# Miniprotein binders against q9h3h3: the designs that were tried, part 199

Target 1, 235 residues: q9h3h3
Amino acid sequence: EDGFTAEHLAAEAMAADMDPWLVFDARTTPATELDAWLAKYPPSQVTRYGDPGSPNSEPVGWIAVYGQGYSPNSGDVQGLQAAWEALQTSGRPITPGTLRQLAITHHVLSGKWLMHLAPGFKLDHAWAGIARAVVEGQLQVAKVSPRAKEGGRQVICVYTDDFTDRLGVLEADSAIRAAGIKCLLTYKPDVYTYLGIYRANRWHLCPTLYESRFQLGGSARGSRVLDRANNVELT
Below, E stands for the ipSAE of ESMFold2; O stands for the ipSAE of OpenDDE; V2 stands for 0.75 times the mean of E and O plus 0.25 times the DockQ between their complexes.

## First folded at step 13 (miniprotein)

Design PM10 (at its last look DockQ between E and O 0.87; V2 from the best seeds 0.76)
Fold by OpenDDE base, look of step 13:
Structure PM10 (fold): chain B 235 residues (1-235), chain A 105 residues (1-105)
Amino acid sequence: as target 1 above (235 residues)
Amino acid sequence: TEDEVRKQFEELIKRFEKVMELVEYLLELAERMAKRGDTIKARIILYIAEELAERARKIIEELKKLAEETGNEEFKRMAEEAKRIIEEAEKRLKEVKEKVKEALS
């Protein structure tokens, strides 16, 4: 595994943010239209650059669903970045606690459950389940990457408002599992993204706070959630 | 063995080239974002580029070490070329970073 795959994927994700999004907004669109929208834009067929024969003729950065309670609030990301640069210049120790405090101070508290799936029916089915959960108000917002030319795995991101709210993070995991998702999930705070912190960074910071594994016949939640920072099971 | 060291050196060069390709892409992306006023994303890209530049520096240190240990003049030349490449990229990184600061101001 080329040690720079995470940074490359991050760059591609940032580039994708500049292209148009296909959005279903439950605040303005009736829930009854969701099934038609999902059928029109299955993530496995929507192409990043609008390839011939795809549902999209133009480039698409992301496919997203916004819930009725969705409010875009990213906090003071500019202030966060300035404080981060000042912290690096100061030579003070940088710890996960430092990053948590920076996030709290600047109100940059969003995070996301991530799942990676191969293009195909399983991806489209997973996305449909997530999209429905968002429209039904079990989740606030989700997005999925379109199909790349080279193929590879597509990512579904399911956001939560506060990565410091353990209960809210666990509730989102439960909603994802209730939607029929059985794959591995990882939870990452957006503060790490905004600061360009990925795996194998110079500060040895782990951007993954939680890992969720599906469990057959186990807890009512259908998953085991591991706190990666403390190496403790939460469920 | 000399062959093993050569293979290690070639693998390091390949890794360096891959890192630098990504650094160049990131710098171009950051410039485009800065021109569009997306300073937040430009900063993110620059942070990633800085991290990769540091990784490239570490690769160069390993290349230099192998070149010195073997006494191979070709390896020394390649390590010095890699050093010039990263220095140029770091200069450009600094220039892009200043452009982003100007856009914030």
Scores: ipSAE 0.788, ipTM 0.892, lowest interface PAE 0.5, mean pLDDT 92
Fold by ESMFold2, look of step 13:
Structure PM10 (fold): chain B 235 residues (1-235), chain A 105 residues (1-105)
Amino acid sequence: as target 1 above (235 residues)
Amino acid sequence: TEDEVRKQFEELIKRFEKVMELVEYLLELAERMAKRGDTIKARIILYIAEELAERARKIIEELKKLAEETGNEEFKRMAEEAKRIIEEAEKRLKEVKEKVKEALS
């Protein structure tokens, strides 16, 4: 029954992309306004479709914070998609190295740390910490899903600009942990999202590059990070 | 036992129905994105829909195998109905792909 949960969640995320977003943009909005904005739009109370009693009366697809240094750069995604289709026709093997090379060639290098939390204080507190880290410049851009009608887990996405830059990805993990986040984090390069490659794909690719687990008494950044490709800890 | 096979068949039908609901939703989304000119997202959605349609066809193969193994005429009729449903969805998938191609030009 749950053999296509990732695809279902992806469909919901794509539908959400088409609805209005609630955005705090540090490039155009003073940082002093952030706390009021966070108090007005907690992700556990902002509803996907504008339910009565929520702070939003209209549908909201995403709640997002853009840092002052945020420079959007998706790369050549259309070229990536065309090359992907040609590769599938070519009969050449499709491997993790294939995806890495496609991403590099087309400059589609962004990726994201993901965390899933139930609605409530913990989610709102985690989001507020992430949002402050973005506005303060430790992170560049993040978004969180609004509350679904059935009240399932919500997702916070924290973006990085180059998944091949391991140090930069680990620095983002450290910034997330410094904001007080203790839950499991998983890292997915955006190339997999743009090619529609999720958990149960036919090529047996692993879209999750890293896992980060909070550790008691661990390294200064407070996490242990696992490289999923080699099944080894990086910390 | 008759009860074990019927339960297995019913589980397969439920899985088929759920995956096809998602395929239909994805096709509607792809059409909306193509109309907005977002061909990148439309192509992502079509990639997902194609994968799910293939999974639905594998479920139909299992349904037909159970129907043949048991000789059950009700199972055979239900497997043929599932086949009709996926064929219609695949026809619509092809039509949506054409709409996305038009938007690219």
Scores: ipSAE 0.653, ipTM 0.839, lowest interface PAE 1.2, mean pLDDT 89
ESMFold2 (binder alone), look of step 13: mean pLDDT 84; pTM 0.817

Design PM11 (at its last look DockQ between E and O 0.82; V2 from the best seeds 0.75)
Fold by ESMFold2, look of step 13:
Structure PM11 (fold): chain B 235 residues (1-235), chain A 105 residues (1-105)
Amino acid sequence: as target 1 above (235 residues)
Amino acid sequence: TEDEVRKQFEELIKEFEKIMELVEYLLELAERMAKRGDTIKARIILYIAEELAEQARKIIEELKKLAEETGNEEFKRMAEEAKRIIEEAEKRLKEVEEKVKEARS
């Protein structure tokens, strides 16, 4: 039963992709308007389906901030999916290296840092910090889920454009920590999402590439980052 | 014992039913995504449904094994019904896959 929770959550996230998004787009909106927008649409109060008393009267799938440099490019996802299907019928082993090579070959290189927070001031404060970092150019694009009717934890996704660029991924982690976020972060390359690969998959692949834990030690606003694929500390 | 096997059999049936409920939801979602022209996401949902369907088939093999071990005709009939359910779902999965491929073009 527990083994299929990720699949339910994935389905709900994809259903949310189909509903309208609330977007602050720094490419077309002055940065001076960000604070008012954040006050109008705190993620702890924007509801998934437009509950009474919500700031929104219509369903909202995601709340997002696009940075000045945001340039959407999913790569050759159709070719990725076709190659994946051919690989499965080949009888050849499927390994983390296989997924990395497919992603590189088809230019499906984006990924995201994920954090899960309960509804409330900590979530809204964390989101506001992330949104400001995006508008200021320290991060490129982020989104947060709205409040579900039952009020479970919500997710903030902070995207990077190339999971193979370790420095860039670590710089995004640092920017997240500079916003005052202390919770566990996990990094998932989008290739796993596009191929429908979650924790309980038949190949025993680990979709989480990096894990970041806040550290109070020698790095101010720093973290300890673990490479889950190689079981190696990076920071 | 017969009572222990019956409890195990019923637990497997419950798991099978939960998996199939999720498969049905996923197939409806994939059709909605295809109608919107989001065939990439529809394909993702179909990958998830296919994985779940394969898990359901493994459960059916266990149900058949338990039915053979006991010689219980009711267990055999329930395993055959589960097989019919998964076969119908797999037929629908292929039909949705065709709709997704056609929507891509």
Scores: ipSAE 0.665, ipTM 0.832, lowest interface PAE 1.0, mean pLDDT 88
Fold by OpenDDE base, look of step 13:
Structure PM11 (fold): chain B 235 residues (1-235), chain A 105 residues (1-105)
Amino acid sequence: as target 1 above (235 residues)
Amino acid sequence: TEDEVRKQFEELIKEFEKIMELVEYLLELAERMAKRGDTIKARIILYIAEELAEQARKIIEELKKLAEETGNEEFKRMAEEAKRIIEEAEKRLKEVEEKVKEARS
């Protein structure tokens, strides 16, 4: 993987945020319509730029599902960024603990489980499972990237409200696993995204807080969750 | 060996070019976001660009070192060109940062 692939993907993801989203909002749309919506907009067929023959004629940034309990709250991201810039100027040491405190202070606590899947049936099936879990209230919100022209893996993001709530993060992992997802999951706090902290940053900060691996016949959760910061298994 | 040093230099140049291509894209993207009033995302993109610019500077220092160690005038010229490229990109980065600040006010 080219050393700057993460930064490139981040830029593309942010560019995608500017384009229209295909959204199923469970707050305003009956759950009974979910299956028809999923059939209409399978992520493997929805194209980023609305290619001929795709379900979408116009560019689509993301496909998303909002749960009934979903409330968009990103906290004080501007204040976070200002504090981050001031911290850099101060020359004080920057640690994962520093970022955690910044996140708490500015109420920027959201995070997400990430999974990367090749376009196709497995992706669409995974997305359908996640979307159902969101509509059923097991998860709050999820999004999936549309198919790129060059192909490549699509990403499903499943959000949690608080990356400092270990139990909530683990519950989301359990819900994802219950939806039949068996691939590797990584959990990333949004604070790292908002501060432009990716792989190989100058502070050597790891933006991945947790890793979840599927386990057959093992824990009731169906996964092993590793705390990457402490190198400790949580399950 | 001279051949090994040449190969290393060429690899560093290739990496530098790749970084700078991404930096240019990021700066364009940040400017577009700023124009649309999405100053948070613009700032994120700029943070990424700043990090990449710092990496590019490290590559330039390695290029200079290799050029000095070999005494190769072509390598010196290429390292100087890389330095000019990054300086221009950093100037543009500052210009975009000011646009983002203006858009926040």
Scores: ipSAE 0.786, ipTM 0.892, lowest interface PAE 0.5, mean pLDDT 92
ESMFold2 (binder alone), look of step 13: mean pLDDT 84; pTM 0.810

Design PM2 (at its last look DockQ between E and O 0.88; V2 from the best seeds 0.77)
Fold by OpenDDE base, look of step 13:
Formats: sequence, structure tokens, C-alpha cells
Structure PM2 (fold): chain B 235 residues (1-235), chain A 105 residues (1-105)
Amino acid sequence: as target 1 above (235 residues)
Amino acid sequence: TEDEVRKQFEELIKRFEKVMELVEYLLELAERMAKRGDTIKARIILYIAEELAEQARKIIEELKKLAEETGNEEFKRMAEEAKRIIEEAEKRLKEVEEKVKEARS
């Protein structure tokens, strides 16, 4: 908490959004080229700033894969921000329900499963599995952060269209697990990101709605998903 | 003990310096985004900066409290300096906010 790590990582993520992305777009590129692309740009070797000897000579913000059904729709984010500012000025209570209502009203419904992995084979393997699942239509879109100069964990983000669609969120978790990923997953709606709400906020809002833990020999989904807001297991 | 209080004060100062470093970075980032027309992301960065500024103010209140409790003039001076730093950062934050608004128009 004292390190403001979440806020720093958020800033770095926003900064990364300004740099070029390495994208595999399944809408325009044959699926047969995916393996070559993955081999060319393994996320553990792609560097944020294009370090000498890396696959990239120029800065890379993100590595991303777009599925056939991918359509970028962020909703009315500007309207959302304006409504949020007005709400703060009003002095009305702010709850998770308030944010949900704002998100619905402004059609800002996207969310993402997040996983953090150390650079290396496990990361690259996880990314390859996710990328394949996206290209095969099991997932819509995913991105992974490139390797930082200081090292540290890289993040894979797997998006869903609607954080209010519990079934869709769970289906994405199942697809991630089917891709062979066993690490902890957290689900965060983008509305929290767009409003600058992280774990340490004055309203005590938790931006993590769901947590998925891998389960050996358990449910057909291979995971236990916890609703963090209600503290209820969904699987 | 006096030593414990000193340690607490030093830890608070370190935390304050860290948060302010991040606030300064965020303000620079927001300004760059605004210049590029990315006003949505600039606004996000500013929300984060505002939250961190509030946390910095809380740290200052703790610093003041410790300074008053000990009567240490050095601690009082450091707390006052921290207050000046945050006030300057908040002024700059407002300036960047206006730039973001202008970029939206």
C-alpha cells in the first residue's frame, strides 16, 4: 500500500497506450500465421523501449491479438467521466452500485481478466494459449505487456464485452483455464480504470469484482470463481 | 520514545516524497496526453493524481501531528515544507486540468 504500486503500474500502462502496439488481427491475418507471429514476438523478449537484441527495435506499448468478432466499443467514456465528476460534486454516496449504474447508463461495460506472470517460458506459453483461444473465437481480444527494463511481472489482459454479464465473464474464465493457465486471475471492469479508481481510493471501492483460482480435479471449468463484492463462490 | 517518533516521521517523509514523485510524473504524463489530444486518458491520469494528492495531504496531517506532539522545530519545518510542495503540485494539477478542458473543446 505504501508503495503506490498500483497507481504507478496504471500510469505506466497509460503511457504504454501511447506507443505502437504489436497486433495480430485475426480479421485480416490468416490464423495459420499466428504461430510464426508468436515465435517472432514472444512477450518475454519484446522490450518496452526496443532494447538492443530484442525482437523490436522501436518502443512497444502492448502486444495484442484481436479475434474475428472483435469490435472496439468503449461506450461513452467522456460522458461517464462528466457524470462521475458531477456525482462527486453532488456529495451523494458513492457505492459499487453507483458505478455499475454509471457504467450501464454510459454503455461502458467492458472488463478484463488479469494475470501477472514473471518473464519467461511460462509467460510466453500462457500468451500463446490465450492468443490461440482468441484466434479460434473462444475469446474476443487479449493483450500482454512487453518486458520492462527493470524486469518484473508482465500482465496479460483478456477482455469481455460486459462485466454485468456474469455468464460471459465465467465463460472467459473457462476459456482461459482451457488454454492451460493455472495462475490467479482477477476481473476488473474498465469503468474503474476510466475513473481512475484503484485499490487505494477515498471511496473504499474495490475494482476487482471477481477472483478465479485454479482447481485440480474440480468443476468442469477448472477454477473457483469468487464474487468479491458479495463474497460468494459462483462455481 | 523519541527515536521511535523520529523513525515514524522519517518514514512518513519518505512516503510523502514517493507519492509526490508519482504525482509529478502523472502531471507530466497528463500534459503530454492532452497535447496529443488523448483527453480521456489525460483525465484518467488526473483522477489518479487527485487521489494521490489527497493521500499526500493525509500524510502531511500526520507529519503536523507528530511535529506538534514532539514540539520539534525541525519536524515543524519539514511539515511546512511538505505543505508547500503539495500546494504547488495542486496548483499545477489545476493548470493541467484546464489544458485538458481546452483540448476537449
Scores: ipSAE 0.787, ipTM 0.893, lowest interface PAE 0.5, mean pLDDT 92
Fold by ESMFold2, look of step 13:
Structure PM2 (fold): chain B 235 residues (1-235), chain A 105 residues (1-105)
Amino acid sequence: as target 1 above (235 residues)
Amino acid sequence: TEDEVRKQFEELIKRFEKVMELVEYLLELAERMAKRGDTIKARIILYIAEELAEQARKIIEELKKLAEETGNEEFKRMAEEAKRIIEEAEKRLKEVEEKVKEARS
């Protein structure tokens, strides 16, 4: 089956973290330069390892845009990992509640909306819309994977700073939809990523906290957002 | 039937091989992360490898069950070899974990 695909993709994402990133940083670069940068580095054409004829001659791990107000804060990730290891040896049950408490205690509160798109115009158009939303201040930070040689789907990650702030997460969903994105979005708190918890985990935890589906005529948001943990619609 | 059981056994072996290839890739990646001083990411990768190793052991239990139910000696031999492979990988996982702990200090 598909039971190990998430873990393989996670491994490739971590390997990509080790290579250079192509970054548009609105904190140091005028917004008027964004369109030229997007035209030079469309995610469908930037290659993971610098294929001949690519806009990049060297490996690229990620393409990213940092907003004017972006303030990186991963929290106490080393302490989180130590507490996680201690928890596993304690005999105490592993539940969504204990993970939420670990994340709060160690201030590892960031999370991300994810979308997966095939290479091509739709991906490049979606990325451009997201990048503009980041530079304009509706979103704080986003990244997109480059094109792999095998030509599989690519991922756009749009980060939020506090997964426990439901209004903030929903505002990011709304900003993504306002950029014209209609595909399925899933939201994963970074605590699950830092603890290596993916779909096929032994605790049967659900790492996806929210799902967002585009809909016409919705409330103020233009989407239907489901809380996967409580099976409750938030919109 | 014997043919259906053989197909099931072969599918489990293929899944086991795929999981173990990923585990070995993850362990190599964790070592590279540790050499770069990125112990947080190295730890994440080790957590993923640990979970996959647990899933591989579940596959081995299914292989052993089929081998016992059929009395098939080829199946028994293949299940024992799979167990040897996971035991070696788990030893390497512990070794890589120690390298990551050394890099963290």
Scores: ipSAE 0.681, ipTM 0.847, lowest interface PAE 1.1, mean pLDDT 89
ESMFold2 (binder alone), look of step 13: mean pLDDT 84; pTM 0.811

Design PM3 (at its last look DockQ between E and O 0.93; V2 from the best seeds 0.84)
Fold by OpenDDE base, look of step 13:
Structure PM3 (fold): chain B 235 residues (1-235), chain A 105 residues (1-105)
Amino acid sequence: as target 1 above (235 residues)
Amino acid sequence: TEDEVRKQFEELIKRFEKVMELVEYLLELAERAAKRGDTIKARIILYIAEQLAEQARKIIEELKKLAEETGNEEFKRMAEEAKRIIEEAEKRLKEVEEKVKEARS
C-alpha cells in the first residue's frame, strides 16, 4: 500500500463532496420509486466523471439515500476546528479522549460505518439493501461512491447520529447485517474527518473506533463488533 | 555501496514527488472549496496538506543527510531543489489559509 493511500482517498472524497450528488430523498419521493431509481443508477455503473455509456453524463460525487427522519446536523464544525487549532498550539497532549471531548463540546457527533466492495453485482445488491433499509427507517442516511476510472473498490457509508451512543452504533450494524451485508465494516466518527485525521497521522490517533465482522449462526446480530480503542468485543 | 545509496536516494525522490503531487492537488481543491464559500471543506483539505507537507520535509531531511554523507554534488542539488519546491507549496498553503480566514470573517 502506497504510504499516502489514505490521504489520496481523502482528497478524492473531498473532491467528490464538491461535485453533484445523485440523491433519493425519502422525505419528498415515494418509497415506491426506490426500485426504479436503483435500477437507473446502479453504483457499479455510475461513473465519477460521467463517462460515455454510463447512466450519468455529468460528474457525480456520491450516490445517496436520505431517510424520512434524516436531518442534516453537523454541529459546530467551525468551532471544533478553531478549538483543534488552539489545542495544537497549546502543546497539550492529544488523545482519543481529547477528540471525544472536543466532539461532544461542539456537538460534532456523527459517524459512519464503512464498507469497501469491488464494482459489480455484489456492490449493487449491497447498496440496494442499504437504500431500502434507509427508506424503511432502519437507517437514516447512506451514500456510495461512484465507479472510478481506475476501477478499484467503491465505498458505502452508513451514518449514525452519535458515535458516543454505543447502542445506536450497534443498531446500525445490525440493520446493515439484516440487509444481507457480510463484509468487514469499520466505524469512523466524522470528527476525525473534519480535523483531517487519517491513518498514520502525526498524533498516532486511530480514526476507527469499531470493527464489525460477520458471524454465521452465533449472535442474534449476525456480527461481532470490536471496540478498537479498548480492544473489547461488544457483542 | 554507492549503488545502494543511489537507489535509496532515487526512491526518496520518487516518494517526494508523489507527496508533492498530492499536496498540489489538495491545494487546488482547497482553493476551489474556498471560492465556493465552503470554508469547512477548505480547512479539512488544508489539514491534510499540512500533514503531507510535514512528510515532504522529513523526506528532504533524509535526502540532505544522504547527500552530505556521500558528498555527491548532484544529490545536494536535488535536495536543494526539493526544498525549494516544498517552500513554494507551503507559501501557497499559507495564502489559501488566509483566504479561508478572510471568508470566515
Scores: ipSAE 0.828, ipTM 0.912, lowest interface PAE 0.5, mean pLDDT 93
Fold by ESMFold2, look of step 13:
Structure PM3 (fold): chain B 235 residues (1-235), chain A 105 residues (1-105)
Amino acid sequence: as target 1 above (235 residues)
Amino acid sequence: TEDEVRKQFEELIKRFEKVMELVEYLLELAERAAKRGDTIKARIILYIAEQLAEQARKIIEELKKLAEETGNEEFKRMAEEAKRIIEEAEKRLKEVEEKVKEARS
């Protein structure tokens, strides 16, 4: 309402990134321990700053699950940022194709499916399903925000390693739906995040590349995925 | 009427104060990131702060236009104060940017 809601959310995400995280790391922790960990740290009960009665006594920025194959590789983000700054002084037009080319050139190809849910059983159930999919290898890495002091919706982020690989992005959507998730999903390439480009940006770029809506067709469950930039259905 | 313009002016001042509060918060976060050696995150935060500073300048332009259209001396002084505030914030933005460049080297 204030005209810069996206910037407020971005600031809180930046702050959260710098506080401690609660991590289940399948690379070093047996899968049989996952259910106990999920029961100990449901996202609707883990508080951002360690409120009384929560399972955490310290601030928590994010709750995350790393899959067996998780290998952090952000690419050449420093080079991306330098090239971005040079491009802005060049006077050349900035378009979605500009961002795509920068991302490819610097190998900053990761992106994420996002879902927003109110605190409660539905959020905790959705997170548990996603976390199991990550540990079982259908997804690579996911995180969820803790409960805010003021309340409000929480976000689950499910990462993919290459936003230009449409098949891989659609496979992640399918794995999310197989976990029982029926809410709206939006997909944002990480290049937009690394360049500080949010909804209210001066270039009128749309950081949401894909949108996924649950639908049930015949006897099979599926989703309808829309390419927001080209207004083209991908499923 | 003059009362309607005063209400609009005060609404713009409130929005300016809110955006500058956010800019100041972002600058603190950028310094925190830089002190941790996380120059990538510090740069992201600075990109956001720079875009907000531009929005704040657009608000100042509207404040100045209203002050001149009414000839109100109080409005003119408040618009010049807002300009001083954004200029100081932009100076601090540059200082934090230099700290980030030093951390990279």
Scores: ipSAE 0.804, ipTM 0.900, lowest interface PAE 0.6, mean pLDDT 89
ESMFold2 (binder alone), look of step 13: mean pLDDT 84; pTM 0.805

Design PM4 (at its last look DockQ between E and O 0.81; V2 from the best seeds 0.66)
Fold by OpenDDE base, look of step 13:
Structure PM4 (fold): chain B 235 residues (1-235), chain A 105 residues (1-105)
Amino acid sequence: as target 1 above (235 residues)
Amino acid sequence: TEDEVRKQFEELIKRFEKVMELVEYLLELAERAAKRGDTIKARIILYIAERLAEQARKIIEELKKLAEETGNEEFKRMAEEAKRIIEEAEKRLKEVEEKVKEARS
């Protein structure tokens, strides 16, 4: 896929982040209302721009669910960006290790499991499972993209607080699998997004740290997780 | 063949136009982010726009090369127009960057 496609998707994501979100916040809303909310705003029917006949009349950037333990902390993203600019100017080698250290130094540690699904019942069912897992405290926060005019796959993002905490990343994978999700998952730290590092970047950095594949009858986790940086299976 | 070169040139122009459309969109997004006080997002958007501008410049260099190799005056004019477009976009990028810096201070 042309590097241009990655930049386009990034631009669309940035635009979506600036539009209103449909949020179920488990900190302020009773869990008993989740099913009604899911029925009202199925991701396959919620449209990005509020098309006629959609559940939303206004543009929606994301549909999100916040767990009871959710606390938004993005760390020092400004300091991270400044350090990144200085690093580029220095001409020093840039490695995944360099980015990891920058992320740690500036406390920009969030990451997310990503899954891409076609619009329809399978997507809505997957989202319902994830939303329930968030409300039940198995996951902290998740979001799903609304349906685009052109169609295409929608993305569900399930966040973890620390991409350097391998156990936490694996626990989130297990919770996603327990919710009945069987598709391919990829894990991406947010630090790469904040620095504009996408696929096919000039530094040859892979923004995907982990890949999870569903496994029938295998591990108790129901998945095989690959560390892509080291090419090692973790499960 | 002349036809093949023409086709290559047209494909490069199409690619340039597509890149520039996205650059313009990103500039608008960055301005909106800056106006909202979201300087972090504005910086991210600008960074993407800068990368795309670099790609656009590479396309222009290829356009110039093809124009020079063929001696086609139409191709030269189109390459010059593309250069003007990217220069204007880069100027606007700098203006937005300054606004973001001012908003950050």
Scores: ipSAE 0.494, ipTM 0.789, lowest interface PAE 1.1, mean pLDDT 90
Fold by ESMFold2, look of step 13:
Structure PM4 (fold): chain B 235 residues (1-235), chain A 105 residues (1-105)
Amino acid sequence: as target 1 above (235 residues)
Amino acid sequence: TEDEVRKQFEELIKRFEKVMELVEYLLELAERAAKRGDTIKARIILYIAERLAEQARKIIEELKKLAEETGNEEFKRMAEEAKRIIEEAEKRLKEVEEKVKEARS
C-alpha cells in the first residue's frame, strides 16, 4: 500500500503547483499589511479545494510569501533534463557527485528546508514566524501547503538559492530557529524534484542533504545540523 | 491453500488497479502542464508515470506466473485484461510525450 507514497505526494504537489496560490509579495505590498494577511489566511484554515466555512471559496495550491530580495532563478532546467536523459543512456555511473555536478553545470542550485506539522496553532504560529522572517529580509521565500484533509500533516518549505553554499544554507537554518522553530528540519536540493527522484529510487540517491535538530544552549546558532550524505556534523 | 492463492492474486489485482489510477491521474496532470506551456513540469510528471508503468508491468508478470503455476483460466483472463489496460496507458503516455516534445520545438 505504502510502496507508492512518495509518488502520491509528488502528484499532489504537482497538482497544487498548477492551482491558484495565495501570495504575500513584499516587493509590492507594505510590510504593515502582513499581520492582517496572516490572520485572514492561516494555513490550518485555508482548504485545498475551498471547503464550506474556510476563508477561501476556490481551490488553493500553496500559500506563499516573497521577500523584498526574492529574485526567481531556476537555472537551465530544460538543459538539466536533457543531460539527465543522456546520462542514463551513457553507461556512466549515477552517484551523488554526478547529480551535484549536473546541477552546477546547469545552474539548478536552489534547495529548501522542509518542516512537517499537523494543522492547528503550532502550524499557524510557525508559518507566521517564517513569513515575518521573509518580510524582514532574514529569509527570501517560503510556502506552506493548505489543509487537504482532517488530521493530515502540512509542509512549510523555506528556499535557499544555492545548496552548494553551506554557509547560506546554515544561515537559513539559523533564521528559521531565530523565528522560534524547534521541530526537525530536512533539506532537499531542487535538482531531485526536477528529475522526479524521490526516496525509493533505483540509484539509491538520498534527496535529503541535511537534517537540522534544535539544540539548547550549546551552539551559537541553536541547531545541530547533520550532513546526511557523509554522516558528518556541520555545527 | 486455494483460498490463500486466490487472496494473493486478488491483492496483486488491487495493487495493479491502485498503480494504474495514479498513472492515469499523472497523465491528466502532464496534459494540463503541457497545455499551460510548462514543459518542464510535464516532463517531471512523465518521469514519474514511466516508473509507475514499469512497476505495473512487474505486477502483470507476477499475475501471469501465478496463472501458469495454478492452471487457472480465470486468472489467465484477468492477467490479459491487466495487460490490455497497461498497453492503452502506455500508448497515451507516448502521445503526451510527443505533445510535450512538440511544445519544446
Scores: ipSAE 0.718, ipTM 0.847, lowest interface PAE 1.0, mean pLDDT 88
ESMFold2 (binder alone), look of step 13: mean pLDDT 84; pTM 0.810

